# VH-VL binders against b7kms5: the designs that were tried, part 271

Target 1, 80 residues: b7kms5
Amino acid sequence: DTFETVRNTIRIESEVDESLRQLCHEERITKETWLEAAYLYLCEKPEELAQVIQLAQERLSQRKAIADYKRAKTMQERFL
Key: E = the ipSAE of ESMFold2; O = the ipSAE of OpenDDE; V2 = 0.75 times the mean of E and O plus 0.25 times the DockQ between their complexes.

## First folded at step 16 (VH-VL)

Design ry_1 (framework fv_maftivimab; at its last look DockQ between E and O 0.47; V2 from the best seeds 0.49)
Fold by ESMFold2, look of step 16:
Structure ry_1 (fold): chain C 80 residues (1-80), chain A 121 residues (1-121), chain B 106 residues (1-106)
Amino acid sequence: as target 1 above (80 residues)
Amino acid sequence: EVQLVESGGGLVQPGGSLRLSCAASGFTFDDYGMNWVRQAPGKGLEWVSTINWDSGSTYYADSVKGRFTISRDNSKNTLYLQMNSLRAEDTAVYYCAKDIFRFDSWTLDYWGQGTMVTVSS
Amino acid sequence: DIQMTQSPSSLSASVGDRVTITCRASQSIDDYLNWYQQKPGKAPKLLIYAASSLQSGVPSRFSGSGSGTDFTLTISSLQPEDFATYYCQQSYSFFTFGQGTRLEIK
């Protein structure tokens, strides 16, 4: 009966974060309530949820590849 | 339960070769990068080599580049380190470690108990 | 390569003390800094990742802070089981460890 919350931390790509910030400002909602609403809505739509999961997997793969490139390039530059 | 068990350590003469193995269980092996980290007796930790999760891209510390080869067999859930042209300074406990990608970076979240390599005449 | 320098190399403290260990990187590594605990005869154990994030199962008396080049590990109330060597480690360019800090309990 209480609306308990948990504090957590996430890292979002800067262009996506800026777009999300602008949306939340325009609609007069918070990032937190948008995330909760998006998840709760998708839970009732299994096919759409699967599409979001696929996109999330692609973005994770992209972020790993970028991070791997950065660490490899930094190692290269150490020797130059 | 994540488990990493190293084997193949032993006594070897300078210039010799040795192959280390690390048997992995309790996680999907080919989803994660694998690492070797060594610790000379009474000394600190030194990263040795990394093999990535994807196509098996490999990376080495300067001290071992050209002499050591990291590899993996995903069908056996096993990580390997082929050590050639061994030197006295390669004497260490060799740890196998699993990484995990979080917050756009890697950490070594599980370690084996290590296998001892001694290089002496 | 990125050099990681820990201070102090050794210290002694009493149960209940607040202990601070510092780590300096030779260049900015953003928040790509991990802390490990190693007890005698054992493998290292992850404590802190991303400079300040507590690994699951690690007691809340451990905390990390910092970004860029200067980082700290704090134990707010030292316990007898915290006798160990502590290592910082950058993950910006693969991995480089600090030389270690041996914590002795008085």
Scores: ipSAE 0.458, ipTM 0.834, lowest interface PAE 2.0, mean pLDDT 90
Fold by OpenDDE, look of step 16:
Structure ry_1 (fold): chain C 80 residues (1-80), chain A 121 residues (1-121), chain B 106 residues (1-106)
Amino acid sequence: as target 1 above (80 residues)
Amino acid sequence: EVQLVESGGGLVQPGGSLRLSCAASGFTFDDYGMNWVRQAPGKGLEWVSTINWDSGSTYYADSVKGRFTISRDNSKNTLYLQMNSLRAEDTAVYYCAKDIFRFDSWTLDYWGQGTMVTVSS
Amino acid sequence: DIQMTQSPSSLSASVGDRVTITCRASQSIDDYLNWYQQKPGKAPKLLIYAASSLQSGVPSRFSGSGSGTDFTLTISSLQPEDFATYYCQQSYSFFTFGQGTRLEIK
C-alpha cells in the first residue's frame, strides 16, 4: 500500500517537544507517526477525544494570550 | 462554508465619510479576529486594520490611524470599518479577511470579494 | 516596519513550467510568512502559511520554503489556472505584503 503525504510545519512547546522526542526515540517511532496514530486512536475514543480537545483548547488560549500580548507590546513600542 | 460579504462601498468626496460592513457566516464569528485589507486599483495589498476576537484590541496602519475605526457586532456576525476624513489615496477595493491562529502567528485564511471605495472630487 | 520585496515583479511562463517566486524580508521574520494567490477581479486566496505549510485544498504542485529573510514559492508544473498575481505576507509584526508577482502566460 502507498499513501500521499502532506508537508507541514508545526510549533510545539519546548518541554513537550523534548518529552515527545524522547518518547519517540525510545519507542523507535517518529513524531509524525505518533501524531497520526494518536489521532486515529482518539477518533475511536469519543470520551478521550473530548478530553484531549479540552486540553488543546486550553493550551491554544494560552498561546493566543501570549500572541496578543506580543502584538500589543509591538504597537506600544512604535509610539516610543 | 465560510462566507464574507462586504458592503457599503461607493463614491465619496475628499473629506467625506463612509462605513463599510462585512457580513460573516459559516464559522463562529466571535472566536476569531477580523481584518480589513485594501487594494488600490492596479496596486498591491495593504493591511488596514485588525480587531481581535474579544473586541478589546484594535490596530491600525499608520496611513489610516486617527481616521478609520474598526468595530464588530458579534450578535450580528458583522465587521465594520468607519472611514472618516477620506482622501484620494484611500481609493481601493476593501476586503474583510478572517484571522486564524496557527503556529503562534496569524494568517488570513478567508477573504470577502471586496467592496470598492472611490474618493474623488 | 518590516518591508517585503518580491522577485520578479512579473514573470512569463508556459503550462508545464517550473516557476519560482522569491520574497525577501527587511529583517528576520522566522517562518511567519504566508503566500496568497489573486486572480483579476477576485479576492486573494491563501496558498501557504508558516512558510511551507500547504493550505487545505491547495494543489500539491504549490510549495513554500525558507526562513529568516529569504523565502520561495514554487509551482512544480504550471497549470492554466495558476496564471495570477502572487503575494507574500509577513505575519511576524502585524501584516505587510510584498508588491506582488504577476505570473502571465508566455
Scores: ipSAE 0.543, ipTM 0.888, lowest interface PAE 0.9, mean pLDDT 94
ESMFold2 (binder alone), look of step 16: mean pLDDT 92; pTM 0.937

Design ry_2 (framework fv_maftivimab; at its last look DockQ between E and O 0.83; V2 from the best seeds 0.00; counts 0 for: pae E 2.1 > 2)
Fold by OpenDDE, look of step 16:
Structure ry_2 (fold): chain C 80 residues (1-80), chain A 121 residues (1-121), chain B 106 residues (1-106)
Amino acid sequence: as target 1 above (80 residues)
Amino acid sequence: EVQLVESGGGLVQPGGSLRLSCAASGFTFDDYGMNWVRQAPGKGLEWVSTINWESGRTYYADSVKGRFTISRDNSKNTLYLQMNSLRAEDTAVYYCAKDIFRFDSWTLDYWGQGTMVTVSS
Amino acid sequence: DIQMTQSPSSLSASVGDRVTITCRASQSISDYLNWYQQKPGKAPKLLIYAASSLQSGVPSRFSGSGSGTDFTLTISSLQPEDFATYYCQQSYSFYTFGQGTRLEIK
């Protein structure tokens, strides 16, 4: 069988990436197939999917807050 | 479909005031930071101001700090720019633009068509 | 403040040409670099974000590369609708735009 794939760039938090990398290595899978499998699994688990979405939203909020802090800090540094 | 529609531009004398509005639709307005960017006639783009999506914290370019005030009314899905003590060099098309956060970085993914502000005696 | 410098300021090219525009930051901005297209009387349009990621709906003939201080926008085969002004923009510290590159028909 043949299938088409799309190349994506993904930025993952360093500790999470390392942990995931280790897991994939131990289980002899790839991060790509892990993400695909996890998504497909969750599509059949609405309650678990909702929990993952909530967690993802929280993590996004944290990333945005960090980015906003960084930009604010750079602005302050201009006056020092 | 995301839409941003600016209004409030016009002719004003130096030292005068003007208030711009940006009506937003097609997305959850209160989830995104908003920006004003201006472009003088025949010139490039200049960031003017940003207002945060969560804290409401505001940021300004040095060229407008102390004179301009960015604000938002989430209940009306509207962004504002109060411009006081206007100068000739403030003459420009003013765009409102929506933030998007991807790859731990910010981009302006949607822009309005702009409203023209002319400061002249 | 971070200054963005584009090269060239203007460029004449023909349909089908390969076009390259360069953007240089006064300090490292990692890959926090965006490219916009603007046509006369219109608002800017996002083309590329994070230095090399293509915005949805943008033709694949557009591509971006670079990191740190030096960045490049490439149009592999120029189309009639591509004649416009292009701006790079750093988003490392708020926003700063390059001067723009006016791409006109030869």
Scores: ipSAE 0.596, ipTM 0.897, lowest interface PAE 0.8, mean pLDDT 94
Fold by ESMFold2, look of step 16:
Structure ry_2 (fold): chain C 80 residues (1-80), chain A 121 residues (1-121), chain B 106 residues (1-106)
Amino acid sequence: as target 1 above (80 residues)
Amino acid sequence: EVQLVESGGGLVQPGGSLRLSCAASGFTFDDYGMNWVRQAPGKGLEWVSTINWESGRTYYADSVKGRFTISRDNSKNTLYLQMNSLRAEDTAVYYCAKDIFRFDSWTLDYWGQGTMVTVSS
Amino acid sequence: DIQMTQSPSSLSASVGDRVTITCRASQSISDYLNWYQQKPGKAPKLLIYAASSLQSGVPSRFSGSGSGTDFTLTISSLQPEDFATYYCQQSYSFYTFGQGTRLEIK
């Protein structure tokens, strides 16, 4: 079978990325292999996967709210 | 599968009012911000207004602030633009467009076909 | 109000040409820039988001680059269906569009 991969890009909050890069360096793995391993591990653990999904939903909501605040603030500052 | 269909355009005199509608299908309407963008004949694109998903906060371009009101009815998957005190410079094709939030930023990933608004005496 | 200026305003090119369109913002907008294609009588279509990310279903001959104030859209080998008007658009402070670049058959 073919060992196919997909190239994509993501944005990670800077302190989380710093911590993840440090972990990957110490364990001599890559971010992509960590991501794959974490997902595959959680697939066998329904309750833990649900907790991760809930946290991901909270983080997404926070990111949207911050982004919305920033764009609204820059619009307001054009008139101050 | 995403579909946005605008309606309610037409000919109106200066100072008049129109109400535009945008029927949405093919996605979970409540989860996404919605926008109106207009294009005057032979001219470029101009953002008019945004309404967010949660909270329903609204934002307006300076050229329409105080005259236009964006709203949504999530039970009917419909976006609205109430346009009052219309001026000749409001003459344009009005598009509704869906927001998407990716990479901590916003983009208009799907657009309707547009509805024409003509303001002339 | 963030001004977006495209260059050139119009361009004639042949099938197979490499085409570059430039967009300049009046202030830094990081990488919050999108590119759209619009054909006559049709709604705009998203091509590029976040300056350089390709929208799903868009051919790989389209690419975007830049950050801050200067951005480019490149079509590596122009196809007949690529003749259209192209708009850049900042998404840093809601939305402002460039004035458009009309790409015509030579």
Scores: ipSAE 0.443, ipTM 0.836, lowest interface PAE 2.1, mean pLDDT 90
ESMFold2 (binder alone), look of step 16: mean pLDDT 92; pTM 0.942

Design ry_3 (framework fv_maftivimab; at its last look DockQ between E and O 0.76; V2 from the best seeds 0.00; counts 0 for: pae E 3.6 > 2)
Fold by OpenDDE, look of step 16:
Structure ry_3 (fold): chain C 80 residues (1-80), chain A 121 residues (1-121), chain B 106 residues (1-106)
Amino acid sequence: as target 1 above (80 residues)
Amino acid sequence: EVQLVESGGGLVQPGGSLRLSCAASGFTFDDYGMNWVRQAPGKGLEWVSTINWDSGSTYYADSVKGRFTISRDNSKNTLYLQMNSLRAEDTAVYYCAKDVFRFDSWTLDYWGQGTMVTVSS
Amino acid sequence: DIQMTQSPSSLSASVGDRVTITCRASQSISDYLNWYQQKPGKAPKLLIYAASSLQSGVPSRFSGSGSGTDFTLTISSLQPEDFATYYCQQAYSFYTFGQGTRLEIK
C-alpha cells in the first residue's frame, strides 16, 4: 500500500498542547497519529462527534473573542 | 460555495451620497465579520471598514471615518456601506470581503468582484 | 497606525526565474502577515497567511517567511500565470496593505 501525507501547521492552546504532548509520549504515539485516530474514531460515533464539535465551536468562539479584543485594543491605543 | 456580490456603485458628484450592498451566500453570515476594501484606479488596496461577527462593533479607516457607515442585516445576509460627503479620492472599486479566522488572526479568503464608485463633477 | 512597505514596487522577470518580494512593517506584527495576488480586473486572491502558511490550492512554488517587521514572498520558479500584482497585508491591527509589487514579464 502507498501512503501520502499533507504537512499541516496548527496553533494549539499551550496547556492543551502540553497535556497532549505528554500523553503521546507516554503512549508512544505522535500528535499526528493521535489526531488521525481521534477523528476516525469519532466518525463512527455520531453522538460523541457532535459533543466534540460543540466543544470545538465553543473554543473557537473564545479564541475569536480574544482576537477581536486584541485588535480592538490596538485601535483604542491610537488615542492614548 | 461562498459568494459575495457587490452592488450600488455608480457616478456621483462630490458631496453626494451612495449606498453599497453586498449580498452574501454559502455560509452562516452572522457568524463572521465583514469588510469593505477599496482600490482606486491603477492604485493599491485600502481597507475601508470592518463590522465584527459578535457585537456588531464597527471600525473605520481614518480616511472615511465620520463619512462612511458600515452595517449589516443578518436576516437578509447583506452587508452595507453608506457613503456620505463623497470626495474625488473616494473613487474606487469597492470590494466586500469575509473574515476568516486562522492562526489566531484574520484573513480575507473570499472577495466579491467589486462595484465601481466614481466621484466626479 | 501600521504602515506596510513593499520592495520593489515593480519587477520584470522571465519564466523560470526565482522572484523575491519584501514587505516591511512599521512595527512588529508578529506573524500576522498575509500575501495576496491580484490580476487585472479581478479581486485579490489569498496566497499565504500567518507569514508562511500556504493557502489551499496555491502552488508550492510560492512560499513566505519572516516575523516581526520583515517578511518575504518567494516564487521559486516563475510561471506564466504568476505575472500579476502582489500585496502584503498586516492583520495585527485590522488591515493595512503594502503598496503592491507589480510583477511583469521581461
Scores: ipSAE 0.683, ipTM 0.908, lowest interface PAE 0.7, mean pLDDT 95
Fold by ESMFold2, look of step 16:
Structure ry_3 (fold): chain C 80 residues (1-80), chain A 121 residues (1-121), chain B 106 residues (1-106)
Amino acid sequence: as target 1 above (80 residues)
Amino acid sequence: EVQLVESGGGLVQPGGSLRLSCAASGFTFDDYGMNWVRQAPGKGLEWVSTINWDSGSTYYADSVKGRFTISRDNSKNTLYLQMNSLRAEDTAVYYCAKDVFRFDSWTLDYWGQGTMVTVSS
Amino acid sequence: DIQMTQSPSSLSASVGDRVTITCRASQSISDYLNWYQQKPGKAPKLLIYAASSLQSGVPSRFSGSGSGTDFTLTISSLQPEDFATYYCQQAYSFYTFGQGTRLEIK
């Protein structure tokens, strides 16, 4: 018997991805096993999980604000 | 489950006004931007207006700027479109659509079934 | 003002065929490109977002590719329910839709 997996694409900020890729290379693991391990580890640590969730929420909010600024700026520029 | 239900369409004479509503359920309404998109009979899709999640930022296509006003009431989970100075070219099915942010871009992931606005004398 | 041009405007195909629909933007829009399916009398349905990502519940026979100005929607093996009109849409500067591609049974 074995486990099922899914195949998905994710997008990571380039600086973060560079750092994560280097870590995985040095530790001889894959990005997907790192993600699985990080999540499983945090499931047993509610305080640390809450901090990670807060950071994720902040990063999402920042990405939304940047994206909204960009689309509004490009709309304004086409009126020149 | 996400549901969007438009209402308020009908027959209006040129120069008239009409107010559309979109009742939303199945998601946290004030976390998402909302849009109106229209489709004239037998024609393609045209974006009309966006209101952001913060209820303060609104954006309009050039074809409706100055005549249409988008608004929302987050306590009622309802999106509105006030349409003034209506013209024949405004004849269309009007859809409301939920704005979602994924992979650093915006997408209209759920649409209502639309409400028909007919502007004719 | 970002113009989106779809090709072809109309296409005839048989069940089981592989079809492609192209979309060209008048300027670079990165991968901020969505695809929608619309059947007569129905609301549009999101198929693909961010140029190549499948929306939940969309069959895997649909795929998207491209970035910058040139984008493609592919249906690998047509099913009877796939005959519809398809729209691309840029999300770089709010929204502009292509004129649509009507896919008909041959």
Scores: ipSAE 0.302, ipTM 0.821, lowest interface PAE 3.6, mean pLDDT 90
ESMFold2 (binder alone), look of step 16: mean pLDDT 92; pTM 0.935

## First folded at step 17 (VH-VL)

Design k_1 (framework fv_pozelimab; at its last look DockQ between E and O 0.72; V2 from the best seeds 0.60)
Fold by OpenDDE, look of step 17:
Structure k_1 (fold): chain C 80 residues (1-80), chain A 121 residues (1-121), chain B 107 residues (1-107)
Amino acid sequence: as target 1 above (80 residues)
Amino acid sequence: QVQLQESGPGLVKPSETLSLTCTVSGDSVSSSYWTWIRQPPGKGLEWIGYIYYSGSSYYNPSLKSRATISVDTSKNQFSLKLSSVTAADTAVYYCARTDFYGEELVPFDYWGQGTLVTVSS
Amino acid sequence: AIQMTQSPSSLSASVGDRVTITCRASQGIRNDLGWYQQKPGKAPKLLIYAASSLQKGVPSRFAGRGSGTDFTLTISSLQPEDFATYYCLQYYKYPWTFGQGTKVEIK
């Protein structure tokens, strides 16, 4: 079998990315294949998937809050 | 695809209030900073001001006493009012989006087509 | 307010020419400088932001350089669709201000 891949950019929080990178290195896998495997695993685990989704929503909310703050600060810095 | 469209009267009498509305599609006004810019015929560009969805607005000092920008998130619109107009306020008025690419500020990456407002008795 | 001075105010060039437009700020604005293209009867179009970042969809023949007070927009090989008026914008401090514009005309 041959797999077709899609190129994309994923931005990950630095501490999480470092931990994930270390795990992938130790297990001789890639972040890409880990994400694929994790998603496929969770697709078969509806309860666990729901938990991950909830966590992801919380993290997204936090990201948005931080982003809004940074933007506001950037705009405020432009006062004379 | 983000699109902006200005609407409002093309003719305003001196001393009256200029009123324009910008309708945004392809993006929610609950993000980004929404800006008004004007250009007198044959002249350069002048920044009027912007508004954020939270209601935070800032204006060019040259127009601050007369300009009011508002946002209506339910209609996905933002508006400009300019009071006590004179012939000097005759211009093409543009609405535009100021956004962030990551943490990088990017002014006016999308524009409306502009609408001419003529101040004349 | 920070004044932005563009030079030249106008220039004549031919297709294929290298065109350089300069913008000078009355004080340091770091890299908070944008370049816009405007054709007659049309709204301005963003070309460059952050002094040197090319906006998506803009041809690579456009390049922005500079930091502090002196900035340059270069069109490496002028195309027929490039005849227009170009504006620089500083957004370092309020009020945000534009240069007076540079009209690029056909020779």
Scores: ipSAE 0.633, ipTM 0.904, lowest interface PAE 0.6, mean pLDDT 95
Fold by ESMFold2, look of step 17:
Structure k_1 (fold): chain C 80 residues (1-80), chain A 121 residues (1-121), chain B 107 residues (1-107)
Amino acid sequence: as target 1 above (80 residues)
Amino acid sequence: QVQLQESGPGLVKPSETLSLTCTVSGDSVSSSYWTWIRQPPGKGLEWIGYIYYSGSSYYNPSLKSRATISVDTSKNQFSLKLSSVTAADTAVYYCARTDFYGEELVPFDYWGQGTLVTVSS
Amino acid sequence: AIQMTQSPSSLSASVGDRVTITCRASQGIRNDLGWYQQKPGKAPKLLIYAASSLQKGVPSRFAGRGSGTDFTLTISSLQPEDFATYYCLQYYKYPWTFGQGTKVEIK
């Protein structure tokens, strides 16, 4: 009631997810509270937030490029 | 909520060029493979060809000399031009999306409503 | 080009009947087969992809089977809204080709 939440599905690379799970267990927090805290903390640090955004853009671009490559191979193999 | 909508003239004279545009909403033309398919009245479906926004394309061999598909990413549209038309080109023309669910190829998961193009004097 | 032959070309059946439509490819196409339903005056609608995968929103009475050259679409309990023409599509090799269609009429 005092704290509305939204349910979402996300995909996290397995190695990153494993490390994050271990950190959260060790610190006795949840992934959700870690994510919220990380974002709120970075909001007060514009230069550090910009660096995180840059890294996120790089990871997004790499994931898109890998997906595009696989899809292109799938379409290309259908030539006679 | 992906929607595709064909547009263009419904009547084309013999020997002229048929030109159709498909407007895509709810998705980007840069994200999928885009296809034209036609159906002569009372007959079956014929695949014309596809395009990927970067220019990767293939056309049905019977039509490749006359058919051209292009993409306009700024308008989120793709188009078909079919040159030197005859009565045999009279058909309902559909645009369609080919997508991937994960790594699984899914052909024509969304279609436009279709537009009838009649080739007549 | 790979030819797709559907059988039968048309059929009549009663509500509740089990209906089977076959599609045969002129060469092996693995499971690269789709099924589409088309009602008069409307665009085709995807029912099945990858020979047996049911598209979202399609009733579970539709089932696809087969691999290689021989494929079937089964409607386990025919409903009045299933009156339509059904097409198979091979998408293994270019040009992608449709079968000639099977018209299903409700008696």
Scores: ipSAE 0.476, ipTM 0.841, lowest interface PAE 1.6, mean pLDDT 92
ESMFold2 (binder alone), look of step 17: mean pLDDT 93; pTM 0.951

Design k_10 (framework fv_pozelimab; at its last look DockQ between E and O 0.45; V2 from the best seeds 0.00; counts 0 for: pae E 7.2 > 2)
Fold by ESMFold2, look of step 17:
Structure k_10 (fold): chain C 80 residues (1-80), chain A 121 residues (1-121), chain B 107 residues (1-107)
Amino acid sequence: as target 1 above (80 residues)
Amino acid sequence: QVQLQESGPGLVKPSETLSLTCTVSGDSVSSSYWTWIRQPPGKGLEWIGYIYYSGSSYYNPSLKSRATISVDTSKNQFSLKLSSVTAADTAVYYCARTDFYDEELTPFDYWGQGTLVTVSS
Amino acid sequence: AIQMTQSPSSLSASVGDRVTITCRASQGIRNDLGWYQQKPGKAPKLLIYAASSLQKGVPSRFAGRGSGTDFTLTISSLQPEDFATYYCLQYYKYPWTFGQGTKVEIK
């Protein structure tokens, strides 16, 4: 009731989102409260934060590589 | 907002090389496909070719391998060189973007304003 | 190369008319068909992609239909700003090719 919120849009890999939805349902929390709690927890845990950032960087690189592959493939399929 | 702007000489002599640059703002040349298209005065549109920033490219066979498109990521630009030009190459030249999202192409969703290049002796 | 043939080459119409432009491909192109509007002295503007998908910001009076070889662009109620030349584009196989254009004029 007293919380001021900001509306955001994000894209999450479907398998990860499905797993996160199941966790939130089981624990009777919402996805947004999970995100807030995870961020606040990690802010106070430098070692854990560094590990999460490393994983995030790896996932970002993988998503870029997949996007580049799909872009190249769709244009190459225009031959012949 | 994505914006494209062509620049280059408006007059080129026969047998020389036509060189044009497209400056992109509001998007990165490394994220989409970039195309040159031309239109002779009073006539229809002709696709010249495209480039993806990693160097994948394809050109209209009608240009007999005279066309080269290149990317300069540091300036967020892509360029056209068309060699051995003749009067038949007189046209308005457009640069354009093709977007690819969620496995769907959106062809030429943004265009530059066009620049007239006249080939005359 | 895949040839795209538009019909008619030109037409005259009044504000409020329903206008239909056809585009025929020399071979099947699935739904890889775009429609563009070009006004004199201006760059073309994308109206429709994937044969029937309306580009953001394009009025709903524009509609695309078709697949394979036969496609149409319909303007359900012509407005003063719709007098222009319209082009179809196949982007199924290289070289990508445009139709020859259909000029829609005031009459």
Scores: ipSAE 0.014, ipTM 0.711, lowest interface PAE 7.2, mean pLDDT 89
Fold by OpenDDE, look of step 17:
Structure k_10 (fold): chain C 80 residues (1-80), chain A 121 residues (1-121), chain B 107 residues (1-107)
Amino acid sequence: as target 1 above (80 residues)
Amino acid sequence: QVQLQESGPGLVKPSETLSLTCTVSGDSVSSSYWTWIRQPPGKGLEWIGYIYYSGSSYYNPSLKSRATISVDTSKNQFSLKLSSVTAADTAVYYCARTDFYDEELTPFDYWGQGTLVTVSS
Amino acid sequence: AIQMTQSPSSLSASVGDRVTITCRASQGIRNDLGWYQQKPGKAPKLLIYAASSLQKGVPSRFAGRGSGTDFTLTISSLQPEDFATYYCLQYYKYPWTFGQGTKVEIK
């Protein structure tokens, strides 16, 4: 039967998002179903999942560093 | 869903200190900027100030000498203290969130319901 | 402090009308302008940020335009739930300041 869905807002790095959208277009799938399928696939691949998690942690660290810099700069400019 | 809720005494005597707390749910106070805004009855809105989880806070110059905002990450709360109050400080006080992502601010995208604080002897 | 002047202070309109509210800043604020809706006894609600970005969940009949010193909020077709007071906010420089508000009433 049918399954329920949850609406989410996902912010993705622009280059990755564009590449992913292109892939989905070529394969006639959606970004949503790609994410679902990728997660389910990795759940059955513990070694690959660990690699993805490590990569995700690295990307998160980089994103936070950049975000902190941009935040501080943005807020400071409002005093000038 | 982010939710904010103000709490504190609704009546304060002149010259005393107004104290309010905002409890945040659905989001960690370790992100975003947390703001206090007030509105006297039948009047407009006034920005009081904000605080970041690191402790960095900034205030409206009109209230800087009397206002103190603090954050308690362990309780997921932030607070406002306003000293030496007068009748002019009677207002509905709101806590609100200002979000920041990739150099873009989204000011006051979530609000508490507001709490009336009356300054009277 | 940057002064925000809204016009008009109040207006009367009917359901289905096109309503335009303006906000003028005493100096350039680029696109750091927000619009808020407030109903009696309720907290303000964010409608527009960055001068023209529609907040999630806000109906498309609301539109923000402008940059620099002159900004507008437009309601293309006024609905019964739109009768309220509207405020603009500049967050370009500290202290952040609001306009005095525009009350949209039933004609």
Scores: ipSAE 0.538, ipTM 0.835, lowest interface PAE 0.7, mean pLDDT 94
ESMFold2 (binder alone), look of step 17: mean pLDDT 92; pTM 0.948

